# VH-VL binders against Protein ULTRAPETALA 1 (ULT1): the designs that were tried, part 4

Target 1, 237 residues: Protein ULTRAPETALA 1 (ULT1), of Arabidopsis thaliana (Mouse-ear cress) (q8gza8)
Amino acid sequence: MANNEGEMQCGSMLFKQEELQEMSGVNVGGDYVEVMCGCTSHRYGDAVARLRVFPTGDLEITCECTPGCDEDKLTPAAFEKHSGRETARKWKNNVWVIIGGEKVPLSKTVLLKYYNESSKKCSRSNRSQGAKVCHRDEFVGCNDCGKERRFRLRSRDECRLHHNAMGDPNWKCSDFPYDKITCEEEEERGSRKVYRGCTRSPSCKGCTSCVCFGCELCRFSECTCQTCVDFTSNVKA

## First folded at step 11 (VH-VL; from s5 with heavy chain S105N)

Design t4
Fold by ESMFold2 at other seeds, look of step 11:
Structure t4 (fold): chain C 237 residues (1-237), chain A 121 residues (1-121), chain B 106 residues (1-106)
Amino acid sequence: as target 1 above (237 residues)
Amino acid sequence: QVQLVQSGGGLVQPGGSLRLSCAASGFTFSDYAMYWVRQVPGKGLEWVSSISWSGGSTYYADSVKGRFAISRVNAKNTMYLQMNSLRAEDTAVYYCAKEYYRDSNEAFDIWGQGTLVTVSS
Amino acid sequence: QPVLTQPLSVSVALGQTARITCGGNNIGDYNVHWYQQKPGQAPVLVIYRDSNRPSGIPERFSGSNSGNTATLTISRAQAGDEADYYCQVWDVSTVVFGTGTKLTVL
C-alpha cells in the first residue's frame, strides 16, 4: 500500500505474499506488481501479456503476443479488444491470470484492489475516462467586479493556481492564469457553472472539500495558509 | 445460403472411437472459429470443443479433455471431432456451430442439424 | 465456473408476457445470450449481449441483465414460442449454458 508521506512504496508493499501465492509470472517492480495475464478468443487463440498494478489504481498491460506488442501499453479494456473481443466489453471477467495452473478472471482476484479503491475515493462517473478526475472545477471571484472565473483543478499545478488565487485578497480578473482577460469579459453563464468536471464522488462535495481540506494533490508543504499547515502537520508529522 | 452439414454419428461400444464431420458452405470457413456443442436427449446444452480459424488453437471442456480431438481442414471447408475412449456419458446429439461474427465469438448463430452418438453395449 | 440456474418450466397464456430468468452470482457482469430450441431442431440465437436481437428475431423478444438475474422477455406470446430456452455466457475461456427452461403457451 502507498505511504501517506507523499511517496509510493516499492511494489513489494502493494500485496501480502500470500495474496500473490501461486500466481504465474509475478514480478515486483519499483512501483508496481506485475503478473502474467491473458485474454481468450476462440477465433484467434489466447493473447498473453503482462499486467502491471499500481498503487494509484492504474492498470497497464503489455502484450507478448508478438515481438512488437512487448512495448505497447494498453488498458485492460484495450487489451480485451486487441485480443479480438471488441464487442464483449467485460474486461474484468474476460482478462485472466493464472493461479494454481488455472485461468482466473481479474474480477475474482485481489489484483483489482487498488483500482477499486481509487474509484471509491475520487469518482462515480459512468464514463471511465472521467473516473480519474478527483477534483471539481472551482470559481474565484474578482475583488474589483465580483465576476467569477473558472479554475480547472486536474493537476497539482492547476490546484496551486487555484490555491494561490483563493489566498490573494486582491485577486482580480487580470490575474486569471489561463488567459489574459479584464473585468470587461463576460462572466460564464450560470447554467454552465453547475458543470464542475467531476463525477460526483461521495468523497467530493465540491472542490472546497476535496481541494483544500482533503486532498494531497492540492496540499503544499511550502504554503503558509492555515489549511495547508494543518494538513501537513496532521499527516506528515 | 449459410449451411453446416454434419455426418459421422452412430452406435459404438464403450471404449470405442468415432469421428464426426461438419461441412460448411455459404461463408468463408477459414475466417471463423468453429464449435462442438452436445445435448443428451431430453437434457440441456453442453459446450464440448472449439477450434481457431487456422486450427492453431484448440479448446476442450474438462469432461472430454484428453479423449476428444478437434481439427479442421480449411481447404475442404470441414471441421472434425475425433472421439476416443468413449463412455456411456458421451451419448448425445452433437451439434457443430459457427461463431456469431458480430459478437466476437461469444455466441453462435449457425448450427448444424445435429448427429446422434450412442455409446452402449 | 458459474452455474446458470433457470426455472425448469414457465407457462404463459396466449397473448400474454412470458419472463424466463437466468440466475447466477453477479451475472450482470457477464454478457448473456439466449437461444430458443424446438423439439428435434438446433438452437436459434434470439438475444445476444443481454438485449440485442439478431436479424429476423421479432421485436417482442427482449432481454435485460443486472445483479444476479438475466431475463428473457417474450411479449404477446404465440403458440410458436413454445420451446426450450437456454441462457449462455462466456466464462474466461469456456462457454457455459444455463440449465434450460421449457416454455409452455397455454
Scores: ipSAE 0.643, ipTM 0.850, lowest interface PAE 1.4, mean pLDDT 81
Fold by ESMFold2, look of step 15:
Structure t4 (fold): chain C 237 residues (1-237), chain A 121 residues (1-121), chain B 106 residues (1-106)
Amino acid sequence: as target 1 above (237 residues)
Amino acid sequence: QVQLVQSGGGLVQPGGSLRLSCAASGFTFSDYAMYWVRQVPGKGLEWVSSISWSGGSTYYADSVKGRFAISRVNAKNTMYLQMNSLRAEDTAVYYCAKEYYRDSNEAFDIWGQGTLVTVSS
Amino acid sequence: QPVLTQPLSVSVALGQTARITCGGNNIGDYNVHWYQQKPGQAPVLVIYRDSNRPSGIPERFSGSNSGNTATLTISRAQAGDEADYYCQVWDVSTVVFGTGTKLTVL
């Protein structure tokens, strides 16, 4: 993280001071802005959490009931469901932050600025259906121990993590981006490795129409690594 | 059969108090949020208050906040609305209602019969 | 608090299709629920989350919601459909009802 500090977007540059004024729980992190957020169910009461806003347009919510684990980070839609609103599917209006002591839905705040720009760029693509949902998992082998680690190819960022890992000839278990692990962690059982689809849905066969973001349809145009250069050159030959 | 039976309405002078009751039967009362909704005769519906399954969380419309208190006793399958400092504009038919389980607690599928509260001098 | 504006009244001939609107700024960003209320009676839920029918509600009741307008549609209107109709949304932590529409079946 420190060795790439000059390349990262600083969280303090995401929003002007006046845009965050009177907002409860503002914390500026390395490459994000964090605020207190919540979602209300009259059945269960208010669920309270921490929302992180990234310059990529990503939104991450960590529920205070389970604050410690990266596997427990939620999208706003998942947080809405977690709060007891399993069928509402209106998170922009149902997830709120506190501004001046009042609950204000995310849709009426500046906090969706980067999310909205990311969504707008995606929606201008005439091929967004094929790239919208990716349910494929892939494995990358450790150079030290040979153990394979599962990468979830669900979003462009996750596909980029897999692409970068495959391009690194010295990739190790300690480079795993989802968790801090070492070669000591047990490898996934072989019977589970054949399952490449959505691990959160046993009925999902995998989306054969979804492609890795490193292919011609959704390539990493900003990537200058030799693998991407070779791939682009190969498809043009 | 599933039903909500209300009691406790009537005529009261401004500044007075009333307590409304809503008795549930035919379903597991303690699984659901409960609601009070009022309607001025000849006018529209207005949400008044809500209470969580356990009673641990309560919610109020701005027009009644600080004057009304919602509560429930799950062992008695009963919800209450304590109305204090009543005003003429509180005159309405008051309904209790149960959240609809298929709707993530946004809509109401079972309503009580309604009881009239009249606040007049 | 959002304001959900409905027409005061709508008339429909027996057997024809009635449409009752619920207007609100960006109401398509909300789940809209609909209630039928006959005189002297409590409301009855007829549509939830824009377009779903509770058990026991006839197929001729349907709903849609987009942009600034949600619509309750009653096809093959019957005399028993004569009632007041209210839309309703969830707004952050509160419940908001529309202004109400009297449907008259001629």
Scores: ipSAE 0.630, ipTM 0.851, lowest interface PAE 1.4, mean pLDDT 80
Fold by ESMFold2 at other seeds, look of step 15:
Structure t4 (fold): chain C 237 residues (1-237), chain A 121 residues (1-121), chain B 106 residues (1-106)
Amino acid sequence: as target 1 above (237 residues)
Amino acid sequence: QVQLVQSGGGLVQPGGSLRLSCAASGFTFSDYAMYWVRQVPGKGLEWVSSISWSGGSTYYADSVKGRFAISRVNAKNTMYLQMNSLRAEDTAVYYCAKEYYRDSNEAFDIWGQGTLVTVSS
Amino acid sequence: QPVLTQPLSVSVALGQTARITCGGNNIGDYNVHWYQQKPGQAPVLVIYRDSNRPSGIPERFSGSNSGNTATLTISRAQAGDEADYYCQVWDVSTVVFGTGTKLTVL
């Protein structure tokens, strides 16, 4: 998209240019802002990764065990645990970005703006005590018969299946990823479709179980994944 | 018996150097981050430096960056603090400490006996 | 870097409850750890992550943390509890100790 806007850049509708000033690793995408982030363990050193901030309030942190590997994207809480801070549970203060050469916790940055708004809306819409995290099932309609099929949006992989199905102009019941079905299978009753689980959120602990395949290996020099490459370069600098 | 035994303190002139040692026993030394914490006599505790399990990552308080160097030799179960360009404000009792595993390196459960470093002309 | 302010001293009668505070802006957003230090000795960890006791620390030691204040509570104070007490937090990539409190058991 156009980088010719005055103080705005592609994806910069999320933040003004001065709000991102001096942040390291800024990459403005079509519907996100990405920055370099990290989390420090004195046992293992700095875990370095990329944080993506979405207008939905979603926060995604990515690492790679090997170049081109399909490693799961992490919530900030999962990244904190991945870095070796297994029991801290204070990711807003423990996950940092670099501003002006200094480590600055997420809680002291503008980067949590949309996450904070999403938490407030989720809490109010659920009419529940506290800022509960919500995720929910979504439906995709068959282009042949019009029947809707339920997608569980509990993990990054399940969300990708849903997004891929929505992008397929010829998606059919036979393309359903959870079971082999056809258009002849009965659609869920309308009364049951109102049950959707919870709203989608990267902060929902029930939507995503974070594992980092080879996290301990990724910190060692023999590993070629992006997370280990970032650790090694950060440790040696 | 789990313990940390320290050595290497003493009296030194401003601008001088000292090397502190911290020898570990009774636990798997190479599993843990290790720490130096100092205390000016009659005053509070101040974190000085930390080192990762392998020695690959080191961290320093701003007051000592560029002057102090932490290191470890896992085969000897020993951590060191090389202190250069010493100043009067570096006068303190220096403790080595081991991270507390249940808290993933935020707290310290085993401390050495302390070593006095005095920087005086 | 957060400043963790503790009262200089706290006094408690034998058998009574002592409360030692650790003040900091939004300290409830941190995990707070507490150490006991007797004269001439190294610190001893008595509370970690706000309210948990390491093995060997009696139940009369407890902790809480919310808002701008973390509190170490020592019930049924004994003469042996007389010591300096420090709170401590993790701040991004560094370690910060409180200013310290001398507890006197009367």
Scores: ipSAE 0.668, ipTM 0.860, lowest interface PAE 1.2, mean pLDDT 79
Fold by ESMFold2, fold request of step 15:
Structure t4 (fold): chain C 237 residues (1-237), chain A 121 residues (1-121), chain B 106 residues (1-106)
Amino acid sequence: as target 1 above (237 residues)
Amino acid sequence: QVQLVQSGGGLVQPGGSLRLSCAASGFTFSDYAMYWVRQVPGKGLEWVSSISWSGGSTYYADSVKGRFAISRVNAKNTMYLQMNSLRAEDTAVYYCAKEYYRDSNEAFDIWGQGTLVTVSS
Amino acid sequence: QPVLTQPLSVSVALGQTARITCGGNNIGDYNVHWYQQKPGQAPVLVIYRDSNRPSGIPERFSGSNSGNTATLTISRAQAGDEADYYCQVWDVSTVVFGTGTKLTVL
């Protein structure tokens, strides 16, 4: 059996120095590497931002084209749309970094290493229960009483339970898959509804287009709901 | 109704200069990026230059960078291409084009009629 | 930047299906656009983002893009389809056209 847990990695260990050579705006944080990035629209010009790469595979972009936005952390796909490329949906090729003074698309850099590994591991993790935390806890609201119940999203089966619950317009507390409960059980207090399982992205607060990164565990290519269709389209870009 | 009408062009010696014009009608010119694309007679298409809706950002192919200058005057619905230090390899038909609104400036739906530029001694 | 290689020419019998290819390393990672150009005329956009038709383009024009090959397909070829065809992609901050294919309808 392989390693069943994700570990925080020091930012200085994410990439070798030669892998980052001549890349503009490199800043090594405690658990991330940050670089200058951008996306070009011939209609609006270049949008410039900072990209953070995490060992979990998360990618966060802080866009500088909306000063004062308190929800300024974007996924690469949201950043692509924000830059004015609303229909392209090819962020791996359209978001660039500067290497040796030249624009280089993310797809041709080492910066997607952890994103790609995370996608592969999430695909493989159906057979490794509790291995590698790749999704935070989520909450599903009861149609009858409005109380929210915590779902742990650590395996494909658990993600499917959450996905099915979110797709059920009549979901009730009695449908909760982990315990036999009813609407009479007390809800978690609001102060205790802290997201768990995704320490690198404790919240996704971004602007209107800022969303948390999904994964293969919690999105299903055969599903027709907009969330799964959007993820499937976005990951292939 | 929607159209791009080009003017300028002609014969010029190497090292010379020309200015091409592209006049738009039938659409809101200031909403769109505009493009120059050239074609050597009997050959394929090559992107030359692009300009943002306001003229604040300009982009050039490496083969013309530093020699060509794209500009626009939105009040006149007109885009220009100033071509300096012309070389024999700049001989081509030059088209202006409008970005396709459904494609986030990756494709082009309206093209001018083309203007021949010949650079020879 | 990607090199978009097209066959120099393709022939098709009247009423049959023509396929014009655009080859490039991982071209499936790009949105591919297609233009038709008749002699002495400006190009006309016939397919955008791999498989979408602009208004006025007949349904017999279709497109696909995966792996290393994008394909423009013209079913029930007509004499009026005889033209040069170019694929095109966006590459970071630039525009790249394919080498062009002359379609001859016999």
Scores: ipSAE 0.613, ipTM 0.848, lowest interface PAE 1.6, mean pLDDT 80

